# VH-VL binders against Rho GTPase-activating protein gacF (gacF), part 16

Target 1, 176 residues: Rho GTPase-activating protein gacF (gacF), of Dictyostelium discoideum (Social amoeba) (q8ssn9r234to409)
Amino acid sequence: EPISQSTEDYTDIPRIIKMSVEYLFEKCLLVPGIFRESANAMELQRLSQLFEKGGDIDLSEYTDPHCIGGLLKLYFREKPIPIFPYDLHKRIYSVLNEEDSNIKVKSLLESGLGKGQFLILRYLFELLNAVSINCNVNFMNYQNLAICFAPSLIQSFDLSCYDVIERLIENYHSIF
Short names: E, the ipSAE of ESMFold2; O, the ipSAE of OpenDDE; V2, 0.75 times the mean of E and O plus 0.25 times the DockQ between their complexes.

## First folded at step 8 (VH-VL; framework fv_vulinacimab)

Design U5 (from T2 with heavy chain W102Y, light chain H31Y K55L; at its last look DockQ between E and O 0.67; V2 from the best seeds 0.00; counts 0 for: pae E 4.8 > 2)
Fold by OpenDDE, look of step 8:
Structure U5 (fold): chain C 176 residues (1-176), chain A 117 residues (1-117), chain B 112 residues (1-112)
Amino acid sequence: as target 1 above (176 residues)
Amino acid sequence: QVQLVQSGGGLVQPGGSLRLSCAASGFTFSNYVMSWVRQAPGKGLEWVSAISGSGRYTHYADSVKGRFTISRDNSKNTVNLQMNSLRAEDTAVYYCARHYDYGFDYWGQGTLVTVSS
Amino acid sequence: DVVMTQSPLSLPVTLGQPASISCRSSQSLLYSEGYNYLDWYVQKPGQSPQLLIYLGSNRASGVPDRISGSGSGTDFTLRISRVEAEDVGVYYCMQALQWPYTFGQGTKLEIK
């Protein structure tokens, strides 16, 4: 079940995640309040249903970045099982302040996640890291992004979740 | 052994301020979420505030939001509660507590805060 | 806020007899991975509260096996199979599903 760091194949990532992340990478890195601003509920539902039906979707001309950001959060929140396991989160949390924490966290992720989970999370955190780099323009640093995603990924309100997610975003290149 | 030792309580007039402190030992302090829980005289327990290990994330009960501030100094292994604009209904014994799997496995000895004119 | 309701509020018990305390939540406390965000605490006379049960049914360190927690969703029960003198105190359930954490009213266990 352990996953190799050398895996760069994104073909197994769900279509909704791939399309949303690509859109956000291309058009939304400088959008103020991305992932923080609330999306139109009706539009969000419409998009969600479109992806569920498996129809042809084109986001190339889509103009509401907050709906796409909301769609990502919704996807993870609606999963019956959180993509980020609670136990894994706790194990990571316990090593955050240790020496060589990034190496330890990397090892825990690779051994504690399935292939699908790891690929999805790696792709997501790549985006989140890129967004955080532009925090001077979009006002979304790694802390703000952690607030937005931690409850959806881990499906917990434990404050330790935020510390873990924040660290993963901040140190994406060293961990993933 | 895990220890939580509290200080900083006392008597204060309405509108006044107090600062509570909780000194931790016997564990890696920065690895744990800490909370304050209070108990009015003859009443039950009420959660007041929580702070993450890093100190960057906090939560407050609506009853104290805007008036109380939780903070921590991991270099000193302390968690603090700054209480401003105190009211009579804030009168209580305040406990610091360490989080364990969403619960509180260790508690301080408690500090009495009395708000009275 | 999640409302926690305990019953009874007063529980007189004869030594050696079993005791049971009920706790109901206004919404489900079930975690997607199968745990319940429900803890039980006891505050003995003149002492700080102490953890008895966490995540619905897990016994905290040092807690005797005669004390157990059960239930899922919105209904939970704390049981003491044989009440001893040291069990006297006020028992609280607490939900940790979402902020703010909320406690039940407390159940005062006394010896008859």
Scores: ipSAE 0.252, ipTM 0.756, lowest interface PAE 1.7, mean pLDDT 91
Fold by ESMFold2, look of step 8:
Structure U5 (fold): chain C 176 residues (1-176), chain A 117 residues (1-117), chain B 112 residues (1-112)
Amino acid sequence: as target 1 above (176 residues)
Amino acid sequence: QVQLVQSGGGLVQPGGSLRLSCAASGFTFSNYVMSWVRQAPGKGLEWVSAISGSGRYTHYADSVKGRFTISRDNSKNTVNLQMNSLRAEDTAVYYCARHYDYGFDYWGQGTLVTVSS
Amino acid sequence: DVVMTQSPLSLPVTLGQPASISCRSSQSLLYSEGYNYLDWYVQKPGQSPQLLIYLGSNRASGVPDRISGSGSGTDFTLRISRVEAEDVGVYYCMQALQWPYTFGQGTKLEIK
């Protein structure tokens, strides 16, 4: 079977992703429970609508990191085509315990993703890796982050998704 | 050749415990999600539990949550189901099954568990 | 939980004639990338279940061409174009979209 390619045209990093990841890098690496704690539903809806309209948005004084974390997950969950193709994750899953697995995973990502998808995922996983490095303060290790993000990125609840996302967070520097 | 060979069934009283085992061969065991599926006598199939290749992620049917524990030992190529606080309604043939890319593509031979006074 | 409803539950058929089994889910199984997360299995007398169809319409390895799956969303059909003696068994649909995975009640196919 060929590795499935996304039909979504991810050519640039969307503003909502860039601004959310920047905010989270700058202000939230030490926030307990980031990505796990619930966002206020009304505020999440308000921010989502604001980004859809494309108006002037300033997060420099924004004070609710859990809403920004929730916004990022919501963005990926609501895409009509998942940023991370289901078939690609199954191919990666099949090699996770093989010799030189990280080299094989890197190769599968490079061949299975469009350039825009790869850029977005690299940017996101850099943040997730940074969060996990600070897990003694924020309580969000690789496994916790995989639980929070895998369903949104792959748009699947298959258990294999968690093992795949965990590997990408933990071994970010070898894979991306 | 892919094989799933099961063991550990039998007759137990209500409230008792059993441990089911499923030994895998012919494939890289740690790369596969494994499930247990059961079938009460004369009844249909019911999914029971699943465990990821690493063993770190699990799910359970509500009917068994808190009583059954799925585990795996990738060094021995086994998936296990620890069954505690057994009830008459747990009487069934239990199958282990391998989840591949799509669907449960290989099944064990089945192990009968009977819970009766 | 997603409820899977099969009909008929008992299906006596004449050798050489077609057979159809319906499976309906309580919610759409059409999800990521246009896949329908619906499998079909058969359990022949005295045997373990065997995968027939995955993702709604794809035949598993070794499944004869006379067995096919169709449908989308909430309504799915397994069809055997010409029933043979080896087709005797109980047929189950299963949704694999979300946990817990759930099966239909089963359809017992018998030769009449």
Scores: ipSAE 0.239, ipTM 0.730, lowest interface PAE 4.8, mean pLDDT 89
ESMFold2 (binder alone), look of step 8: mean pLDDT 93; pTM 0.952

## First folded at step 9 (VH-VL; framework fv_vulinacimab)

Design W1 (from U4 with light chain E33D; at its last look DockQ between E and O 0.88; V2 from the best seeds 0.00; counts 0 for: pae E 2.2 > 2)
Fold by ESMFold2, look of step 9:
Structure W1 (fold): chain C 176 residues (1-176), chain A 117 residues (1-117), chain B 112 residues (1-112)
Amino acid sequence: as target 1 above (176 residues)
Amino acid sequence: QVQLVQSGGGLVQPGGSLRLSCAASGFTFSNYVMSWVRQAPGKGLEWVSAISGSGRYTHYADSVKGRFTISRDNSKNTVNLQMNSLRAEDTAVYYCARHGDWYFDYWGQGTLVTVSS
Amino acid sequence: DVVMTQSPLSLPVTLGQPASISCRSSQSLLHSDGYNYLDWYVQKPGQSPQLLIYKGSNRASGVPDRISGSGSGTDFTLRISRVEAEDVGVYYCMQALQWPYTFGQGTKLEIK
């Protein structure tokens, strides 16, 4: 979506994220098993290095959605500081079943994340919500997506991570 | 005051089934990951299974996958372990445990499961 | 699976003397968040296990300051600076970095 690319809304979004999310949003909402299917490791490394080089990249004719999905997960998994802090997810987890939980979760995200982190996550979760809405075709509901993304975003396998990420995907519009 | 009270142990034949229960009180049960941990007689501790607060996410030790099912009922504040196709090596004291973050901050009293002919 | 190896397996100690238990993991337990995913438990005679140390070095509530945890990566130590009669039990380290969570084989602390 072109309007979601505005410089003011996403000024601190890394190119690899912006281009990957745009490709996935434009071409992959109906792709069966998106984010679940494995990417080819050699091709994934090739694309990652291409983005690191900083050259001109054009994905308009790229034909492997699973590699782009894998690239996005790899980006988050390899960050030295997780985009989603473990301690923040535990604070969110503690309120998931309280009255007005989505309001409390929104407040915790706004206070617990830097502006750049928040913008990146909003951009990503918009995509994940859109994928989940099409789950009758792509077979990726919000629970399946949480399994795919929680370990990369929080860099933890704690089971509480999945409940948190699931909430953010399912309730994107109330939280972001 | 956090309490985990267990029930459901006993003697069972190999190939049989048994269901363990753990009743929680003194905390908001649905906000916590729960685990089962077992200890064979005279042996050390072995993690068995875990379940997320919602009950939708689970994990199992390889030794019990396909035979054991962890579940929870947040309306009754219980976590359960359904054990099928029991083997002699499943003989142990089984503990339910609450996760703080990932570590086990509170433990039930344990219940003995004996699998023998 | 991550293999956890404790040493010694049996530890007789004179009252009032220090005790030290080593725990080694087959892979680093240091997470990208800067914490070590290593916890210590004690099981006193006839009791359920109880938490002593979490995240490598943090003392659980109610644990006396004479009990401490240290180390990073693959090598960790639990130390009791002055053993008391109440310290008798079996001590376990556990890693929580990867599923399945795995324990060391246990160290039985006994009074000489």
Scores: ipSAE 0.541, ipTM 0.835, lowest interface PAE 2.2, mean pLDDT 91
Fold by OpenDDE, look of step 9:
Structure W1 (fold): chain C 176 residues (1-176), chain A 117 residues (1-117), chain B 112 residues (1-112)
Amino acid sequence: as target 1 above (176 residues)
Amino acid sequence: QVQLVQSGGGLVQPGGSLRLSCAASGFTFSNYVMSWVRQAPGKGLEWVSAISGSGRYTHYADSVKGRFTISRDNSKNTVNLQMNSLRAEDTAVYYCARHGDWYFDYWGQGTLVTVSS
Amino acid sequence: DVVMTQSPLSLPVTLGQPASISCRSSQSLLHSDGYNYLDWYVQKPGQSPQLLIYKGSNRASGVPDRISGSGSGTDFTLRISRVEAEDVGVYYCMQALQWPYTFGQGTKLEIK
């Protein structure tokens, strides 16, 4: 039942997520305000449609990091069902302040997520953790990133969502 | 048994400041979002502010933004509301409330704040 | 902001008779999880508000079966099948779907 946490297994991750995350890892870790700055709405829509159509997409020369960051958030927000179940978030929230919380949270994620969900989230939080490491340059710390992503991932504005997402970003290596 | 006991409040002149406190017991305080809700005399309820369990995330009603500050001390099981630049329209009974989930499942006894010259 | 509209604002009821309060929201309160994030509270004379119904139709602990919540989307109803003296108070609906949380105007239930 536990989901494998083997790294570099991204074969089942949707193309839009994979390409966006790869781009962001490669080019955007030091971009000030990444994920926080608003993207051009038209460009965001264009990219979204492009991915939906399944066409050939090359982001290697793409120059607007905020659009890619926005695209990633948009993807999660527009899902009919949030990738991060609300109930799972609540369960995690209840153990955040307990002893060995990271172990408990890890267990909850492994048991509470489908394989696809887990892989996507692991990949995402790997990126977010990497971004946060460079917060002195990009100004995106754990908290700021949680603010940017928690509503999209959980599709809830409950304040507890931010605590949970922040913890997952901060303790990525211990949890994932 | 869950309890929320409030303190502070009172009479203050416009432009003045007050600090409200709510002491919680009977539950793991840090695991709950807390809010303040107020009720002007003879009027309905108005949500004022909320704070996450960690205390790092807050929300405010537009009517109090920039003037009120919600905070919490999880070591003391308290949530506080610092009210600055008080106005006559801030006159109300203020309630602290626990978020059971999204809803308020427990309420404090209320504290009267009167802003008058 | 989500605007909550209650009706009626005054509700005189004879003991033993049913009561119904309507609450309408300016936008849908249905969440992706399938629940409506609409709560009902009652404030009895001289007391703090207390939770009656959460997420549209769930009774809070201690709430009698004669009190129920129903509705979905933008239209909600609180029903009391047989009004008792202890039901006197002001009833509020509240949306908790998005910030800021917003309340209805309140409905004052009184005994005729």
Scores: ipSAE 0.828, ipTM 0.921, lowest interface PAE 0.5, mean pLDDT 94
ESMFold2 (binder alone), look of step 9: mean pLDDT 94; pTM 0.950

Design W2 (from U4 with light chain L30V E33D Y35N N36T G56V A60D; at its last look DockQ between E and O 0.76; V2 from the best seeds 0.00; counts 0 for: pae E 4.8 > 2)
Fold by OpenDDE, look of step 9:
Structure W2 (fold): chain C 176 residues (1-176), chain A 117 residues (1-117), chain B 112 residues (1-112)
Amino acid sequence: as target 1 above (176 residues)
Amino acid sequence: QVQLVQSGGGLVQPGGSLRLSCAASGFTFSNYVMSWVRQAPGKGLEWVSAISGSGRYTHYADSVKGRFTISRDNSKNTVNLQMNSLRAEDTAVYYCARHGDWYFDYWGQGTLVTVSS
Amino acid sequence: DVVMTQSPLSLPVTLGQPASISCRSSQSLVHSDGNTYLDWYVQKPGQSPQLLIYKVSNRDSGVPDRISGSGSGTDFTLRISRVEAEDVGVYYCMQALQWPYTFGQGTKLEIK
């Protein structure tokens, strides 16, 4: 039942996530306000539709990082079911302040997520952690990133969601 | 046994400030979101503010945004409400409440705040 | 903001008779997680509010079986099968789906 955490198996990750994350890793780690700044709505919609149609997409020369960041958030927000189950978030929240919390959280994620969910989230949080490392330049610390993503991932207004997502970003290497 | 014991409040002139405090016991305080809810005399309930377990995330009603500040000290098991620029319409009994899940499962005894010239 | 509308606002009831309170929300309170975040509270005279029902139909601990909640989407009902003297108070519905949390106007239950 536990999900393997083998490194860099992204084969089953949706194309939109994979390409967006790759782009963001490569070009956007130092972009001020990445994920926080609003994207052009029309461009965001255009990109979204492009991915939905399954056409050939090349982001190598793409120049609007905020649209790609927005696209990533939009993807999670528009899912009919949150990628991060609310119940799982609650379970994680309950152990955040316990001893060896990272181990417990890891266990909960491995047992509470499907393989696809886990891989996607692992990939996402790898990116978010990388972004946070450069917060002195991009101004996106753990908290700011949690604010940007928690609503999309968990699709809840519960304030505990932010604490959980922040912890996962901060302790990415220990948890994932 | 879960307990929420409030302190502070009182009479203050418009434009003045007050600080409310709520001391929690009987549960792991840092694992719960806390809120303040108020009730004007003879009126219904109005949610005022909420704060996450870590204290790093807060939310405010539009009616108090920019004037009230919610905070917590998990080392002391307390949640506080700093109320500045108080107005007559802020007159109410203020309750601290614990979020069980999304609902309020435990309430403090209430603290009266009266803003009057 | 989600507007919560209760009816009636005043509810005089004879002891032993049933009581019903309606609560309507301006939008659906159904969350993507499958839950509906509508709660009921009661404030008895001289006391703090207390939780009665959470997520439409779940009784809080200590709440008697004669009190029940039902409904879906935007229409909710609190029922008391046999009103007792201890049921006197003001009842509030509340939505907790989104910020700000909002309460109904309150329904004052009194004994005739």
Scores: ipSAE 0.778, ipTM 0.907, lowest interface PAE 0.6, mean pLDDT 94
Fold by ESMFold2, look of step 9:
Structure W2 (fold): chain C 176 residues (1-176), chain A 117 residues (1-117), chain B 112 residues (1-112)
Amino acid sequence: as target 1 above (176 residues)
Amino acid sequence: QVQLVQSGGGLVQPGGSLRLSCAASGFTFSNYVMSWVRQAPGKGLEWVSAISGSGRYTHYADSVKGRFTISRDNSKNTVNLQMNSLRAEDTAVYYCARHGDWYFDYWGQGTLVTVSS
Amino acid sequence: DVVMTQSPLSLPVTLGQPASISCRSSQSLVHSDGNTYLDWYVQKPGQSPQLLIYKVSNRDSGVPDRISGSGSGTDFTLRISRVEAEDVGVYYCMQALQWPYTFGQGTKLEIK
């Protein structure tokens, strides 16, 4: 459930990711349209630049969940190399309907990602899984979340990306 | 042996409808994105539509949005194209194509659709 | 849309001689993952298109090594080192970087 109860050491995850995911997990699982609704573009750019420069940011009293959701997506979209390799997603796609598919997907993630990439994705997908569990209130099921996140994570609009990201959200606990 | 066998097609009046079908065998159909690609007589290739393995995600060329609907039935290993409000410029041979790991690796035999008065 | 432009559109060749087809894109086909999403297809008379080359230079299974692809960014070339009778057909380049996928106009290769 809560990120603070994880046994994994998250101190190596970029501060922008750690703080955004923790904010969203703690305060925003029930927010309607989280990740779908627009953020204020000026505020989003301001926060992004502050994190990039190592600025001092306190989100404990922050009141705009859509800006924090947008910040998280922007981080991944702006990476010069996608956090989720295109070739890896194609390999995962080819096994999605095989026997023991989740075991095979887990193995492909472990062999295809560096440790840092894996930890960032596990952290993110824990949040996305938790959001999808509350979809009767926030209206964001795993399919909606895949639409919102696949283009940012893989930096591709290939339709296979959505089926892959959907599986990782829905079956988080078996795969990560 | 991968096989894509198409059916449907024929002559139709402008404003009419047709449904194209493509039956797949020799691979795990639900693991593959499928597309329709068309070729007007004497012309080059034009991508038309795509559908994800689950059937939940689709994309369309602007020229056919709102008129054509791609669908699939993974229990029957078929991908279909419902074509409504047909126009003369829709006259073409229509191919179904499988998305390989990288590109279109297998193509159906093609079906002719003719839209004429 | 990414515009793909082929030249020549008609390519008469003598058996046993080399042939070369140019393809240009209106924007770079290099993805941020480092790959370049350009492939080549041939449509032989009376047949469906079939894949020849994917990601610039990788031959599909069964494509002879006398057929090769090269290029980078926006400029790509398909070469046939020794044209044979079975090479007759229309050759298309295609970009798969972004929707909609787009093809060049085609190059018709004919024996003189």
Scores: ipSAE 0.227, ipTM 0.728, lowest interface PAE 4.8, mean pLDDT 88
ESMFold2 (binder alone), look of step 9: mean pLDDT 94; pTM 0.954

Design W3 (from U4 with heavy chain V33I; at its last look DockQ between E and O 0.87; V2 from the best seeds 0.00; counts 0 for: pae E 2.3 > 2)
Fold by ESMFold2, look of step 9:
Structure W3 (fold): chain C 176 residues (1-176), chain A 117 residues (1-117), chain B 112 residues (1-112)
Amino acid sequence: as target 1 above (176 residues)
Amino acid sequence: QVQLVQSGGGLVQPGGSLRLSCAASGFTFSNYIMSWVRQAPGKGLEWVSAISGSGRYTHYADSVKGRFTISRDNSKNTVNLQMNSLRAEDTAVYYCARHGDWYFDYWGQGTLVTVSS
Amino acid sequence: DVVMTQSPLSLPVTLGQPASISCRSSQSLLHSEGYNYLDWYVQKPGQSPQLLIYKGSNRASGVPDRISGSGSGTDFTLRISRVEAEDVGVYYCMQALQWPYTFGQGTKLEIK
């Protein structure tokens, strides 16, 4: 029997992530420089505080995709423990050039992440993969996206972080 | 047996160019970040540059940015340092080093670069 | 850049006695997951540097128990509980918190 995704997994995705990813999917796949271009730091803090307070938030008319892209990165950067464990990324890095590497990477993710971490990362990487598919218009290939996201996800500047995140974006469908 | 064997050192004039090479054996080269670290005569260690396993991601010390280029050829198991616009202060023994994580777990034998008229 | 300061810079030691080397960083090297971005190397006479301690306190392969690393954040210590002749060399701490990676000035350990 195929493994189904339960609604319990989706209830574990923070609202800020769910709403940001949905906005970015809907409005930003063709935006030049998405995730690379800077956003206003005060506006990022304002939106972050709005999500924390839990009030009614409606992004349907929000007009600055770079701010929403920045908000998503800020969320991961500010976590007290990185969503993507440092040691896990090193274990993945060590198998990137082996035969059947994507199968091994998938197994390492499944054993090394909690269910909520896995669901959040799968959701994020689905978006990043979709952005990279449109790189002829938005100028953000999977390499550019890895540069933008790896330091926030792993909270490390180690060069192996980029190769790992790059693989996860490029081979999303085989790995997740 | 992990080995890092260096070549390409020597004497060069200021403003000249030199290419250092480091040949790796005894491990899966493409799985490792590589660095160059240098030591001027009578001085301590200075990190110079690093390159990711894929070769697509690099970093440089400010003192060498725009003049030095790190590269690798994973089919030949080599990491290289192209040094252009050389200055007297670039005179040093240059080491290639393999990263375990961020730390350098294996080092080459070193090669001397002398920049002098 | 993160500045790494070692003391002492010169360390003459009687064979069999303990030795300690201090390393202080200008910024905390503690990772949010509890790792310290601090490593120790020794460069023996005529040789390349070799790794002694990684992540603040972990011994590299082949390093004897008499050599240990301790500390966290900004203050780190390398300790040799009983100095042997093979310990002669220059000891360096290094931070890898951020680029560029930077070393301390070195501590030259010699037998009296």
Scores: ipSAE 0.538, ipTM 0.831, lowest interface PAE 2.3, mean pLDDT 90
Fold by OpenDDE, look of step 9:
Structure W3 (fold): chain C 176 residues (1-176), chain A 117 residues (1-117), chain B 112 residues (1-112)
Amino acid sequence: as target 1 above (176 residues)
Amino acid sequence: QVQLVQSGGGLVQPGGSLRLSCAASGFTFSNYIMSWVRQAPGKGLEWVSAISGSGRYTHYADSVKGRFTISRDNSKNTVNLQMNSLRAEDTAVYYCARHGDWYFDYWGQGTLVTVSS
Amino acid sequence: DVVMTQSPLSLPVTLGQPASISCRSSQSLLHSEGYNYLDWYVQKPGQSPQLLIYKGSNRASGVPDRISGSGSGTDFTLRISRVEAEDVGVYYCMQALQWPYTFGQGTKLEIK
């Protein structure tokens, strides 16, 4: 279940992420193949532009969860610099199998990410963890979600990215 | 000292199967991605397959998809390549290689696989 | 797939003279953090390939300083300032930007 965000945390997260994640939390946790199914390219572009232009956006009656999921992935993928630094994921990868790995990973995230990055990622992984909890219905387990997001977050297809992202999703509560 | 020691391979008829194995030592095996790279006689290098440290994520070259399976046993420090439905064009020396990062920093000694009728 | 193109494919060199191998990729191999997904390997006669240069310009352990890698984006060069007998072999560039990893055709360095 989603947790309440502080006012500061909320304000530091981009509107597109806040609205997308909120929508997904509320309406899409049980959607089969969420984040995996491809979105309509035209609609995805429309939404992207809508958020870029700003203005009043209402997703309360929006009915295509895959477009919102796609929008979220697109946001991270199109960043000039990945939100998840490559070197950081490598450092995390190096400690995944160590004793008290979750504590070490937490420390690495907190020290290796800017405040804004950390808040965004925490919020995202909260959602992904929630989605994974319902994998019996939506068929999106830790692994499937890692496959969907790792390339966008780290902007790399290195296989270690998947291991790292999967661990963060699986152990969200212990790490974040 | 990092070592990769390969075993398996040999001569097989088209349509046959072989299993290659690579035993690793001298490093924390589960922390490294492993790949197989092959080299046809007199030809260049071709990446074949890769497997993440956890063993849960794999990639394959299109030329071997559906026929080859990469796996690993971290308890035994081994990475394996199960090759089914072998073709003549699969004839090559196969190398296991460790990913230092995305690059291959250590290589096995190679294993010859010959597919011939 | 990313296509890697090496030139020349055959490189006869006189001992003590410099050698240069070019590698071109069909896509930029530059990472957002400034390094390149480009590595150089050498396969000496009767041996397994071995890493020479990683991330475009970093020498692997044991690689002499007379060997260097340079370039960024789509154009890369491996240089040997003074070729020695031990440098004989086939040199490969490889991209690791995306799957599948792809190698250049190889450059066979020989002594004249």
Scores: ipSAE 0.802, ipTM 0.912, lowest interface PAE 0.6, mean pLDDT 94
ESMFold2 (binder alone), look of step 9: mean pLDDT 94; pTM 0.957

